# Ledger of designs, part 183: VH-VL binders against o60147

Target 1, 175 residues: o60147
Amino acid sequence: MLEKNKYLYIFRHIQTNQVLLSQGNVLKKTALFQLPYPLQKPVAPNGMRPAKLRKDHWVPLLKVEFPNESMFQSVFMQLLNYRKYRSVQPLTSDLLKLPIPVRRRKIMRQEVPNTIADLADILNKEKFPENSVRLQLSDKSDSEYADWPPSVQIDSEEIKLSRGFREKTTVDEAR
Below, E stands for the ipSAE of ESMFold2; O stands for the ipSAE of OpenDDE; V2 stands for 0.75 times the mean of E and O plus 0.25 times the DockQ between their complexes.

## First folded at step 9 (VH-VL)

Design ja26 (framework fv_dargistotug; at its last fold request DockQ between E and O 0.50; V2 from the best seeds 0.00; counts 0 for: pae E 2.1 > 2, grease 18.95 > 18.9)
Fold by ESMFold2, look of step 11:
Structure ja26 (fold): chain C 175 residues (1-175), chain A 120 residues (1-120), chain B 106 residues (1-106)
Amino acid sequence: as target 1 above (175 residues)
Amino acid sequence: QVQLVQSGSELKKPGASVKVSCKASGYTFTSYGMNWVRQAPGQGLEWMGWINTYTGEPTYAQGFTGRFVFSLDTSVSTAYLQISSLKAEDTAVYYCARGLYYILTGFDYWGQGTLVTVSS
Amino acid sequence: DIQLTQSPSFLSASVGDRVTITCRASQDISSYLAWYQQKPGKAPKLLIYDASTLESGVPSRFSGSGSGTEFTLTISSLQPEDFATYYCQQDYEYPTFGGGTKVEIK
């Protein structure tokens, strides 16, 4: 039967720039478990997990269209593994000199460029066909955090932020 | 080949304790979350909670925070469910199940189940 | 917590029939729904996740559809080995399961 394209959706937090990966265009509440540490833990190398998911605090960062489920699953799991690996690395001496709130903010602000770089690293190492992976960003300048392989087609149009990732409901569909 | 092998059936008296093991093989144990699911005789499935296999931090569903303890031994790729102060209503098959995307998404591999029977 | 209501609770069908099982959620869960098959004495087996994505190794006669609050599992041509109980499960928040649908072959 039909091979269905699969989308990876990536969100960022409007205040902290923390990043969440999603298999759907709506974040599920348990996506917060991707963030490694709750607020009450004293060690938080990659930032703090909010107590609840406030959907109005998370906006599109980018989406990636893959031609099949297998490619999507491989990339999604590798991104999660990169984040887990980074989350347990020792803090640098420069970070340890900072007050804890400042340290947390600095670590969290690296999540966007780190995630984009991780994505590009994964895609450069994969043997995907030319132009088989379509990348759309909310801010096209974010593509400058990485060098993209020939497999990636960067969409010229940015994601519209007023509705997140979802497409506009038409009059016929609303009837 | 991914496989989850659970410990054998248990027959216990009320007030006793039981520890069910779930040994994983064929994949990197700490890359996937481990869920526990209960099925009482003739009944449906009930999610009990999960344990983050990388950090060891458990999350318990409502009603499972008292007598139920999830734990790990990552050196042998094994998850454990301990039930203390066993009651007759704890009689059930207990399953371990791996999460597809680590974060509580569809459970792609299941253990064979461990029947715990609590009777006088 | 999100309640899932399956219907029917039981059904009986002949080999070759098209079978449809419905799962209704008590609130909008987007597409965060999975389907499982459980045969007597065995663990559940994942069939469908994310509402419509077929798990590897599952026969193509199984399909899933729906979003929001209404979801269906369809078996396009029922086979004798499809005798089982089917469960839906949401993972929009902490997982819950439907009550199950027992499929019997006439």
Scores: ipSAE 0.637, ipTM 0.842, lowest interface PAE 1.8, mean pLDDT 86
Fold by OpenDDE, look of step 11:
Structure ja26 (fold): chain C 175 residues (1-175), chain A 120 residues (1-120), chain B 106 residues (1-106)
Amino acid sequence: as target 1 above (175 residues)
Amino acid sequence: QVQLVQSGSELKKPGASVKVSCKASGYTFTSYGMNWVRQAPGQGLEWMGWINTYTGEPTYAQGFTGRFVFSLDTSVSTAYLQISSLKAEDTAVYYCARGLYYILTGFDYWGQGTLVTVSS
Amino acid sequence: DIQLTQSPSFLSASVGDRVTITCRASQDISSYLAWYQQKPGKAPKLLIYDASTLESGVPSRFSGSGSGTEFTLTISSLQPEDFATYYCQQDYEYPTFGGGTKVEIK
């Protein structure tokens, strides 16, 4: 079986800190389906699925390179599962005491660190070969949100994605 | 081996309803979205929408709202397409097709298609 | 919706010929394009995904290229079994298909 994809890109919303997973370095509009859609039609920053993809509202969070498609698919699906699991968990009493807008904001602020932690947890459980997974972060400090297994090699260089969600190439740099 | 097996051909009268099934096997049903594609006789392919097999959320393409309903029975790894108030123009082959939720790998597996004929 | 325009709609060719089919998108879809082959009475078969990646089991005579708004499917040497209708499909937004290109025997 031919390898289909081995790259995972994660983006965050600049206002809501919501997280989107992407196979490619260009975010698809259909990626928005990852976000919950409430009964009433709200638009971000209410922490729900926006009607339209505004590329300028999303920034890259990290890039992961897997050794093969199977590993990519496994991790990708697990990340989605983790996110869903959190979304359906009962709210804590402390959160319930907060006004709804404050509560939502607090939950959204946790999406980025939670996603990173989830990724690390998943990779820890998968027991991939040492240094077989390459991780690039837009902000190196984000790596501190989790303990990474030996399978993960964190690149010293930050990811280079433009606002258009395209990797910067040598040609792009010359512009 | 991954397989999508659809229900047999249907002959219906205008105004009737039809329910097409698509049974999946050989893979984890909830790990892939299920798409529905229509092809009228001698015409091209038309994406009708998809259903998230994990959440159960359906999404319908423009022109396929109202009379078209996607549903699931995850216990038997089956997706369903129901068309109500059938019209002659609904005569077509309907395909289910597997696809990943949020990444493009194409529709890698297809059902064999179900011909729905609407005739008075 | 994103429109995909295929050209030509019909193509007559002989065995051994190099065949090129073009798919043009109404807007930039990056590399989110797939190619399918469909034979009469059969379901479409995925040939290429992500514009240029060959699906498993597909002969190497098939290749895809392009990005943005212009894409091409190439059959380097047409075989008897390649006479069929070919469709491009984008998945940048809601999936849409091209109108198809029927490759016929000359």
Scores: ipSAE 0.330, ipTM 0.797, lowest interface PAE 2.1, mean pLDDT 88
Fold by ESMFold2-Fast, scan of step 9:
Formats: C-alpha cells, sequence, structure tokens
Structure ja26 (fold): chain C 175 residues (1-175), chain A 120 residues (1-120), chain B 106 residues (1-106)
C-alpha cells in the first residue's frame, strides 16, 4: 500500500464560532474535549451536564489537503500545540476588563480567525513545495485572516456542504 | 527514539496502595495525551482513562473512578497511575500508551507494562 | 459504551494463508477504528489507524477496510511472526477494545 495524501477537516460551531479539528470528515464525540468552554450550561443540583455532540451544530470551515501524511502530521500537531498554548496563556489586559460571559463569547468568536492565522503561520514557517497544500473554504473571505505562502493553493470553489463534510450516502438517499 | 518505560512489577496485599510510573522520552511530553490500559491475566484489553499532559486534567472510564488516580510530573516527562485500597480483582498488567483520542485514532506507542499482583 | 465484537475469537492458519478478521461496532463509529497486534508477554503494537491507514513500519501485507459498523483486518500472506492476538479498538466515544482474535499455527 502506497502512502495516501491526508486531509485536515476543520469545523465551526454555528452559534459560538468555536473550532474543532478532525482528521476525518465525521466528528468524534470525544472531539469535544478540544473545547475549553462547555457548550452545556451548569444544571443545579446535578451540576454540569456532560457535553453532547450535536453534529447539526457543526459546519465546514476549511478543508486542507496535504501531499503526504508526514506534512499532515507536522501541521496538525503544530496547530494543536498553538491551540493548547493559547488556552494556557494569561489573558490580555483588554480581555480582563470584560465581564466573564462577554470575555468568553469574544474568545470563542476569535477561534475562526485565530485558527486560520495559526495555519498560515505554520505553513509560512514550514517551507513546503510551491502549490503543494490545497485549501478549500466554506467562505473564501475567511482566507483574508492571513497572508498565505507560495506553498498554498486556494480552491476557487467553496465548500457547499451544509451537513458537515458528509457526502450523501445510499442510505440517506433512500430515506 | 520515542519510548515509554514503566516501573517494575509490584506484589501487594489487599488494602494496600500502588503507584505505577511511565517515563516518556523522544518527544514533547505535553503534545500527546497519556492513556492507561489494563489487561487481567488471560483477558483482553480494557481502557481505564487518560490524562491531558498539558493541563493535568484526568478523565476516567466508567468503573475506574474513586480508587484510581492519574497524575503527572512534567518536569521529568512522567505519568503516574495510583491505585488505592487494592483488591484481588486489580491483579493485571497495566500499560501506559500515548495517544490523543479526541483528535488522533489509536495509541501509537506503549509502555512495556507493569504487572501488579494483589494477593494475601 | 460502544461494544466491539470480533469474529472469529480464534483461528488456525498456516504460513502463506490469507487471514481475515472482522470487527463489528454496536453503533456507527465512522472510520475511528484501530487494529493492534499483541504477542505473548508483550505490549500491543499499533498496526492500523483510521480504519485503513497503515502505521509507519508495519508490513504492507496488513490492510484494514470498512466504515460505520463493520471493519476488517486482512493479512494477505501470513508470516511466522504474525502468530499473535489481534484487537480492534474504537475512539469515537470513550475508547473500547474488541475481545481479541487469536491467530495460532496449524
Amino acid sequence: as target 1 above (175 residues)
Amino acid sequence: QVQLVQSGSELKKPGASVKVSCKASGYTFTSYGMNWVRQAPGQGLEWMGWINTYTGEPTYAQGFTGRFVFSLDTSVSTAYLQISSLKAEDTAVYYCARGLYYILTGFDYWGQGTLVTVSS
Amino acid sequence: DIQLTQSPSFLSASVGDRVTITCRASQDISSYLAWYQQKPGKAPKLLIYDASTLESGVPSRFSGSGSGTEFTLTISSLQPEDFATYYCQQDYEYPTFGGGTKVEIK
């Protein structure tokens, strides 16, 4: 078996703008452990309800095609590290001035531009071959959150899927 | 290269405690989660839970709450499993395994296993 | 918990045989399935992740297929070092393992 090219599937939450990274076109329930802020509110006296994956609440943001698995793994791990680093760093003075609920909404809303900027930063630092990385966006204007290196090819066609990255199955069509 | 080295076998009496270590090397410790997997003699593999190596937050599978504690010492790239109030049913080989199950599928590197025997 | 059922629980085979092991999930897990090989007294070794992606350093005679609820591990031409117990494992939810399939020599 030859080495297969790899895809990074990036999802966005329709309400909060939070971002989930996936190496498959279907989100795992455990992908929710990527999120620092709970999607469910605390329920007294039971406390916080466990997070549940609502697949209908996550839509495609970006699909990245890499020429090989090694490049995928390198970029994917670096993106994960950027996200972990952001979650641990002290908040800026301007964010600390905001009430906690407002602060959290602002932080969550920034995940889309931050993820796109982080991806571009990683790709600019890794000098990959010209036109070796292909980006397909749901909204091409999101590409404006960063300056892209020569290694990146942005697909002229936007992602038209409304149900995550899923293609219709035979079972879905029969229903 | 990447290695997970576990502490040696333990023989304990019921009611005692044991602390198993798993020392990582060859990669950035905080970039991957550490999983714990148990295998009773002659039985299959059973996932016990994981610990987020960046935040220190543990997650326990159903059945492994209460007596089982996952912890870290990031300064020496080591994860720990502590079992309190040992029971005979805890007799098993305990493995640490590297993975990031909410993102990556599968555990790509495993410790050699630590046999914990609980007998009177 | 998601239940994984492996079939068969054991099989006897000869060197050069084509061996097929099946893993069925109690619910749709997409492609979030891995396969492991475990030899007596040793830790498990990852063979395949994401249902069909071969781990680095694993011989090409190993292959995985399937998605949703039914998955297959195939060894195209069994070698002496392949006699072992094989486990499937999902991580779509909290990780669970199949019961294992012991491949033994005839």
Scores: ipSAE 0.432, ipTM 0.781, lowest interface PAE 2.7, mean pLDDT 85
OpenDDE, second read of step 10: ipSAE 0.323; ipTM 0.787
ESMFold2 (binder alone), look of step 11: mean pLDDT 93; pTM 0.950
ESMFold2, fold request of step 12: ipSAE 0.477, 0.604, 0.605; ipTM 0.794, 0.837, 0.831
ESMFold2 (binder alone), fold request of step 12: mean pLDDT 93, 93, 93; pTM 0.948, 0.948, 0.948
OpenDDE, fold request of step 12: ipSAE 0.299, 0.255, 0.068; ipTM 0.785, 0.769, 0.714

Design ja27 (framework fv_dargistotug)
Fold by ESMFold2-Fast, scan of step 9:
Structure ja27 (fold): chain C 175 residues (1-175), chain A 120 residues (1-120), chain B 106 residues (1-106)
Amino acid sequence: as target 1 above (175 residues)
Amino acid sequence: QVQLVQSGSELKKPGASVKVSCKASGYTFTSYGMNWVRQAPGQGLEWMGWINTYTGEPTYAQGFTGRFVFSLDTSVSTAYLQISSLKAEDTAVYYCARGPYYILTGFDYWGQGTLVTVSS
Amino acid sequence: DIQLTQSPSFLSASVGDRVTITCRASQDISSYLAWYQQKPGKAPKLLIYDASTLESGVPSRFSGSGSGTEFTLTISSLQPEDFATYYCQQDYEYPTFGGGTKVEIK
């Protein structure tokens, strides 16, 4: 096919459950600019520096295959906008009662269910063709955070965390 | 049809300031970051930094802090590069270039470039 | 910053030739590399992104390959309009460009 890119790769942090979106199967350091809560304090007042990317701290959450690049771009941009919108909403009174470190940890833990719910909401609104969007998860139970439209087909095979989003090796395929 | 149109060439004396504009059309301005790239005469391309068109937050590459300012006017889909206290070594063609919101891929559309010449 | 080294810096070729340009990164950048074409007096034009994906509207004679630290741009059958300077660019970290390769007529 002549499509530029039709895959969305979603990663989660093993400790905080913060989520990063990527068009590639390997995270780039600049992906850290997506985080509303930085992993480390800013190091320079005269410019933005991304936090140090610890490759071993980020694991696959899910992979989405779209029919074409246009649909990928639309969903990806909307998902980023949903995440930005959530980051600027007023905190509930229940959250405001918590100490700041506890509050931030609780908010970060919700990024996985929130991202999955947001993805499903976007796909329900877009009304793509039946079975045109393929979803593959590392843990299928995460699909239960949302109700999926007819456009979504969930892959029966889970992503193996030991392999990440990497392609199968010749040895793995021979086994 | 996506288009980035930059302001015309500038001839300035050392110590002056210049403001280059880059007007975007054919797409949602805030959905893509705007990058600035410099090319000195006979030299290669040098990334200066970018501005997040959604938040208005600029990020400068090392070497482009202090005298260089990125700004926006989202009401007219225009990005600006201002250079203060111009030096002879600032003589270059300055390009604006569209990048994904988070600068994850190459720059797919470029302005035509603005030649800034700093000489006595 | 990640340094990109292009070779050769200058190449003399004839129409119909197969042209190969190499870009080497100072550290692993996975597949986060793009290739640009720049003609005299013009802005650069994106040819390839994600190391090997051809930009829409770019002729199929252009191809990219590689990952990690070694990348190659190939023009399978050079045309008159292909005489230009070519640049690689990474965006794995803050963007940086290679020094360029000028492809001139023999």
Scores: ipSAE 0.008, ipTM 0.523, lowest interface PAE 10.9, mean pLDDT 81

Design ja28 (framework fv_dargistotug)
Fold by ESMFold2-Fast, scan of step 9:
Structure ja28 (fold): chain C 175 residues (1-175), chain A 120 residues (1-120), chain B 106 residues (1-106)
Amino acid sequence: as target 1 above (175 residues)
Amino acid sequence: QVQLVQSGSELKKPGASVKVSCKASGYTFTSYGMNWVRQAPGQGLEWMGWINTYTGEPTYAQGFTGRFVFSLDTSVSTAYLQISSLKAEDTAVYYCARDTYYILTGFDYWGQGTLVTVSS
Amino acid sequence: DIQLTQSPSFLSASVGDRVTITCRASQDISSYLAWYQQKPGKAPKLLIYDASTLESGVPSRFSGSGSGTEFTLTISSLQPEDFATYYCQQDYEYPTFGGGTKVEIK
């Protein structure tokens, strides 16, 4: 009788290119715990606290509509597992030669292409019905980071956010 | 209060060696990387490289390998720059400078500079 | 490897003037650019990091803007203590500095 959540929103930071996953069109402060690197100097004395969330610094990267809640939960959990797996992998020798701030920035810049590739990999492993998954991208060229299965339909429709979310956001990064 | 205090000026002859020190205080030494920056008389700033204060691993910019060595003494929160086989072209003010926090751009605290003059 | 070109190399200005300095990168560096002030005989002082964020204790008359390959440092109303050389610096790759802009008294 009541429709369950079947939408995944992915946001990117306008400067760092870091990615946050959300089950809705609003980012909560707790989403910052997904980030391995702080966005700004920490406010806590121990240096372990995530930076403050600023809505004007995050823009939607993509939105995925699944046929049902079960498929949404499966893909969402797998995507979180992919992110966790990437965070514990050994760094390449080329990256290890770089100063720590430069190395972290290079890793952060790869979060968008990596997340898109991971999403496509998960969807290619699942045997979903043809055209059953609807993908909306803020920049359609980002679809080029992966090969998509027949289950995915890429839409050109604008991503709709909660009231006020994109007010005063003026970022447009060419790729 | 964060401070970086460098050793005093040096006057050396070609072929000699010099070791410049940079003593840090007011923060946890191993939590921030240390950079070395050179400025020849009347010229601009030139990044020489960086040392990881936690691991002791140095990284040198192109042109600053061989004769230049970055090192640390963590027991006294001090970074060192050693230049061997000094040449007249090494005459410059040498600065140590601390990385900003992790992902932030630039260097937030600088030493006062050490003038190294190489002349015959 | 990434080159930063500052313009102008020098400028003469009077107290109260609005001063703008530009820094152009040889490739896209996003917003990973800092600005420094250096007075004669002194170490550089960080003014702005991440292209537009003012460092603590820096007067509000200083501002930074830009992203990608073109960046600007603005001093809205030049004060006597602002006569100095200004440098941009990127650390998107290995750090490099611009050539500097000397702001002299007119």
Scores: ipSAE 0.006, ipTM 0.528, lowest interface PAE 10.3, mean pLDDT 81

Design ja29 (framework fv_dargistotug; at its last look DockQ between E and O 0.05; V2 from the best seeds 0.00; counts 0 for: pae O 6.3 > 2, grease 20.7 > 18.9, SAP .503 > .496, placed apart)
Fold by OpenDDE, look of step 11:
Formats: C-alpha cells, sequence, structure tokens
Structure ja29 (fold): chain C 175 residues (1-175), chain A 120 residues (1-120), chain B 106 residues (1-106)
C-alpha cells in the first residue's frame, strides 16, 4: 500500500516571493488559486496570480513531514486561513505612506517570513508529539523567522533547490 | 515600439570568449523575463535558459552550465550572454527573446540574432 | 525535460493549400504550447500561444488547436509569404522546442 501523502511543500516565486502551498513536491496549476486575481493585467513585479503555472518560476522554500495525512491536512488548511486573514487586514500606517508599487513589493517580500511564522504558530498550537514533525529548509536561515515547538525537528541538511518541484527522493531517513 | 537589438556578428578562435548584448527598448526592461535561444547552422531552436531581469537570477538549461553566463545591466536595459572557452560547436546564431511573467505564453519579441562563429 | 516531436519535418505545398503541422509532447502539457514561424536569416516570430490563441498581428489563416499531448498548427490557405520553418514550443516547464517543420514550395 502506498503511504498517504503527509508532506507539505512551500514554494516561492522566483521574482515576487509569493508563496504556494503544495501537497507533495509537484506543484499543480490549482495551487494558483491560492493567489488573488489582479485588478488589471499583471506585470512583473506586481506579484499577482499568473494566468498559467510556469513551474520553473517556483522554487521550494521548505518541506514539512507530518506524522500522518490528517495532521498535514489540518495544518495545510490553517495556513490557508492565516493567509486569507492577513489579506483582509488593514494596511499599517507605514505601508500606506508608500507609493502603491513600492507597497505591493514590500508586501510580497513579507509573504515568505509571514508564512514561516504562520507555520510555526500553527504547530505551536497543535501540540504534536515531540520531534514528530520534520522540517527541512532550502535556506536554514529561514528557520529564524519563528520559534519552533518541540514537535518540530529541523533537519541539519538543506533541501536541494529545484524549480517547480523537488525531485522524487527515495526514503527519507528518520532522525 | 518594443525592440530587442543585439550586438553584431562575432568571429572567434577556439578557447576565446564572447559576450553578446541584447538591448531592450520600448518597454520596462525589468518587467519581462529574457530568454536566450541558440540555433546552430541549419538546425532547430534550442532554449539555453533565461534571466530574471528584476532579480538578476539566471537559470540555465541542461547543457548550458559552466561556460555560459547570463548577466544584466539594467541601467541600459541590456542583457548579456557570455560564452567562455569557445568551441567549434558553439558556432550558432544566438537570440534573446522576451517573455511575460504572468499572463501570456511564448516569446513575443526576439532580437535579430547574433552569429557567433568559432573557427581556427 | 519535455520532448516535442513535430511532424512532418518537411512539407511541400502550393499556394492556397491547407497545411497542418503536428506537435506531440512526451507528457501532458495542457495548453502550454506556442507556435513560431521562422524565415531564413530572420528571428522566429510568435504566431500562436496557449495552444490556440492568435498573437496580435498574425493573419487569421493561422490557427492552433489541441491540448494534452497533441497539438496542431493549421494554415487554412497557404500564402507565398508562409513558406518558412515552423516550431512548436512548450512552457509547461523549462521551455523546449520541437524539431521544426519546413514548409516548402511544391
Amino acid sequence: as target 1 above (175 residues)
Amino acid sequence: QVQLVQSGSELKKPGASVKVSCKASGYTFTSYGMNWVRQAPGQGLEWMGWINTYTGEPTYAQGFTGRFVFSLDTSVSTAYLQISSLKAEDTAVYYCARETYYILTGFDYWGQGTLVTVSS
Amino acid sequence: DIQLTQSPSFLSASVGDRVTITCRASQDISSYLAWYQQKPGKAPKLLIYDASTLESGVPSRFSGSGSGTEFTLTISSLQPEDFATYYCQQDYEYPTFGGGTKVEIK
């Protein structure tokens, strides 16, 4: 029997730093629905929903292995909710002082650290068993965006970057 | 009017280096990706890679790593292709081609091409 | 990498003929396909993108169809200026081109 998919991949766009959540290491076009439609034709670096998924425009940011699919699904949905909540929050006064293009770019740049922070917050609240969640980052320094609960074991090895998807690997060694 | 103008033909000896330029005009340079495409004489089109004109990050196709370097000078809206340690098999026309990031597919504007001839 | 196979490699036709070129992908690429025309000594010109969308300024006699793994470029009535080499290109992943189809005068 094939093991249930319990892997969360977070991808970032190579230009806008927008993030997409993925169940598994291959991005699907339906992942684009995580991004808002632009009010007008999107032009880089405005960072809105592309018309099509250009897989090679995305790189993996981190990989999370959960104890089971149920835990994965719970965290996945919560991440989406956190993002949605953030998207409807009023802009800070500091952001409002910036020209619209600058503001948009700044907001896009914050998606990576915000998403990582969200993940940590969710995992802190979930209170999973100690070292039951394995986190692997493409850049280990990204782990500094949050305090991680005891349930999270951060891999010493960074994930290899692959645009659009991560290569199918053999069995991950348990740590 | 959108234009991509490339540098002139080059004649080089094996082992030498060449740097091809692609100057963009008529649009915001950093708002579109720039692709490089090679075409050997009498052969088809081969995608070499592309460079993110906004971030400066290059991506190279398999077979075009090492000796091939994409770079930018955004101040003059120019993309560059440098080939080092030239070989005879590098003889080809090299094209730069613009690509939208989000809404359109395909390379909608191309440079006129730069012939690089590598001969002893 | 995704391989694109064009057929035929060479095609002889006359002015006024209906011409069809096929492009097959090694895997499902949805509609992530473009068609280019290249004349000798010139850069390629975009004709069709998204499998079936006509690029601005391209004559309506050109059309694209297909999805998944099989695509076709059709010239409804070949004109003298249409004798050229045509390439398909996918952008589902890293771009790759087909081998080309040269349309020659019969």
Scores: ipSAE 0.019, ipTM 0.625, lowest interface PAE 6.3, mean pLDDT 87
Fold by ESMFold2, look of step 11:
Structure ja29 (fold): chain C 175 residues (1-175), chain A 120 residues (1-120), chain B 106 residues (1-106)
Amino acid sequence: as target 1 above (175 residues)
Amino acid sequence: QVQLVQSGSELKKPGASVKVSCKASGYTFTSYGMNWVRQAPGQGLEWMGWINTYTGEPTYAQGFTGRFVFSLDTSVSTAYLQISSLKAEDTAVYYCARETYYILTGFDYWGQGTLVTVSS
Amino acid sequence: DIQLTQSPSFLSASVGDRVTITCRASQDISSYLAWYQQKPGKAPKLLIYDASTLESGVPSRFSGSGSGTEFTLTISSLQPEDFATYYCQQDYEYPTFGGGTKVEIK
């Protein structure tokens, strides 16, 4: 029953805008298993799992602080399920008209806003206490992809890309 | 190695039809879409559309939805461009060009081009 | 459709010159731009993809830069074999080509 704070870290790929979820401020190689499997064997419509994790290709997108592990685990697993659900949906006719590399980039381009919207949808459906969940973004304008419930407090300070997911009190105190 | 070999030059009268072939080798034909690009004499490049070589579904650029038909014969790894009711302004070099790997930009392999000349 | 405007349309240069060609997009296309070289009677040859990445076998004197709406192709020291027409192409959406830049000997 004893609760302790848990953090969700979300990264985006600097080139593809794919998204990875992490329990730690540094990605583990096993995070790559979050990327969807191909739906079409010759060429996948969504994502492709890279053979190697290049940590310099993944930058902070956002960080979420939960007051306890049960809230964290609930949200983390639901986010993974939302992403899996999107990865298996049939492509729209408009998407099918695009050349395949173009289509892939268009789908990947939506991963950031889609993940943010999914996070907000999950938090809106959960009955978490007011201001119990703290959200910090690398780009504050990204919060505009969704409407946030009263349980979410959006930090006024952005995560600085040159500092990664460093602790707020050690770096952000400087300015 | 990857190669796209197109059929030879064509001399046609207005109102005729032409079918340009583009035979692929050195890769799995159905794994990469095929683009068609037009270049009128002394002019720039114009994307005409593409065909999904796995499904056979064509998509035409604006302005190419009428007399232009993309098709395939996957048994011989060949894409086709058919132009019906030929007009003088159809005189051009027609290229096939393979889509790039995964999410990279551009077209990495091109056919040598097929000159179609339409004159009375 | 996304329009690409190349400048200049025509350029005279000498061997050894530094040459810069500009491609401007009608909207933000991120880095989804390719550069081609085309010699008379030949198919275009891919030089640069993803705005700045050199295609395999392309000499290092070629470089690309830019993102968003403004892109450049640079040839740092022009060689005799570089006299050709250069095209930019975007595929952020349905592909389109720039009008071309013909590089001629001065």
Scores: ipSAE 0.590, ipTM 0.870, lowest interface PAE 1.7, mean pLDDT 86
Fold by ESMFold2-Fast, scan of step 9:
Structure ja29 (fold): chain C 175 residues (1-175), chain A 120 residues (1-120), chain B 106 residues (1-106)
Amino acid sequence: as target 1 above (175 residues)
Amino acid sequence: QVQLVQSGSELKKPGASVKVSCKASGYTFTSYGMNWVRQAPGQGLEWMGWINTYTGEPTYAQGFTGRFVFSLDTSVSTAYLQISSLKAEDTAVYYCARETYYILTGFDYWGQGTLVTVSS
Amino acid sequence: DIQLTQSPSFLSASVGDRVTITCRASQDISSYLAWYQQKPGKAPKLLIYDASTLESGVPSRFSGSGSGTEFTLTISSLQPEDFATYYCQQDYEYPTFGGGTKVEIK
């Protein structure tokens, strides 16, 4: 049975620690549009690179269960906006001194702590009921990147995924 | 197709100045930063710093400030290393090396090296 | 600076031997390690990047492994052209190189 979506999944790249947000447990190719830095070299013949999602390179970072779909949508959109805001901030002088690939990888390594901090900030600003939001982390120590509000219940149960498997829907798709 | 070609060997007296060139070809020069690496006779590799080929901004490793200057001439796709007030301990092979694409580790293309010998 | 320690500094081997070189980092550098081969009088050549990814054109007998603080370069069946000095290099922060491992023929 299909339920209204109230789950946010966040994935991290196994090497770069870049993060992708997903509205379900299947990571879609379109999620790659979230990445500020491409993961592959340009294709030599024309300088273009094909967009490819290599699902085995992404592992679950965390899963959030919200009380309802409207709360999920609000937090999801705010998190996307926080990511966009971070991408346009001026770089610090320390980062500007690093060679560009080193700089990019250092920024990428910060996406995990930054995403967790951003999620916590959003949840602290929202007025959700006590223990109404369930947060599952693949690594419980990642919860230490932020202070969590009373609305959040943290557990470290294994996050179960369906990598590459699609469930058929019997209802019309939204535009 | 990608090549980095450095200037020829130099024999200098202490106190002199030297300017080593590194001419790039086969790629867009300003898309990849340039690193400088030193190797003293019989010794290992030592990173000296890098220059942002798009902005011209250099960064020097600890120990390579002051007498060492990284610069560019983007019109001819060339990076330069200048060493002033040369000392005997500056005797080494100096390499330019291109940073790799985007987020990959290491330096993918190297110049052939320029031997700078400082002796009286 | 992040220090890289290579061991051994020198090894003597025969054609056909399996050769393993170790590189230890003074702190966690994830997988941000490259390996180079340098022949006498020549510039270093990139063999492996991102700890385990073989550079284009490099023979498959070369392989890299490891993450965090311990990394290895392996040559599965040493060939005459493989006698050289090998360097590891990190660029997790400002780049640094290991001291090198000289591989000589017996």
Scores: ipSAE 0.310, ipTM 0.735, lowest interface PAE 2.8, mean pLDDT 85
OpenDDE, second read of step 10: ipSAE 0.015; ipTM 0.614
ESMFold2 (binder alone), look of step 11: mean pLDDT 93; pTM 0.948

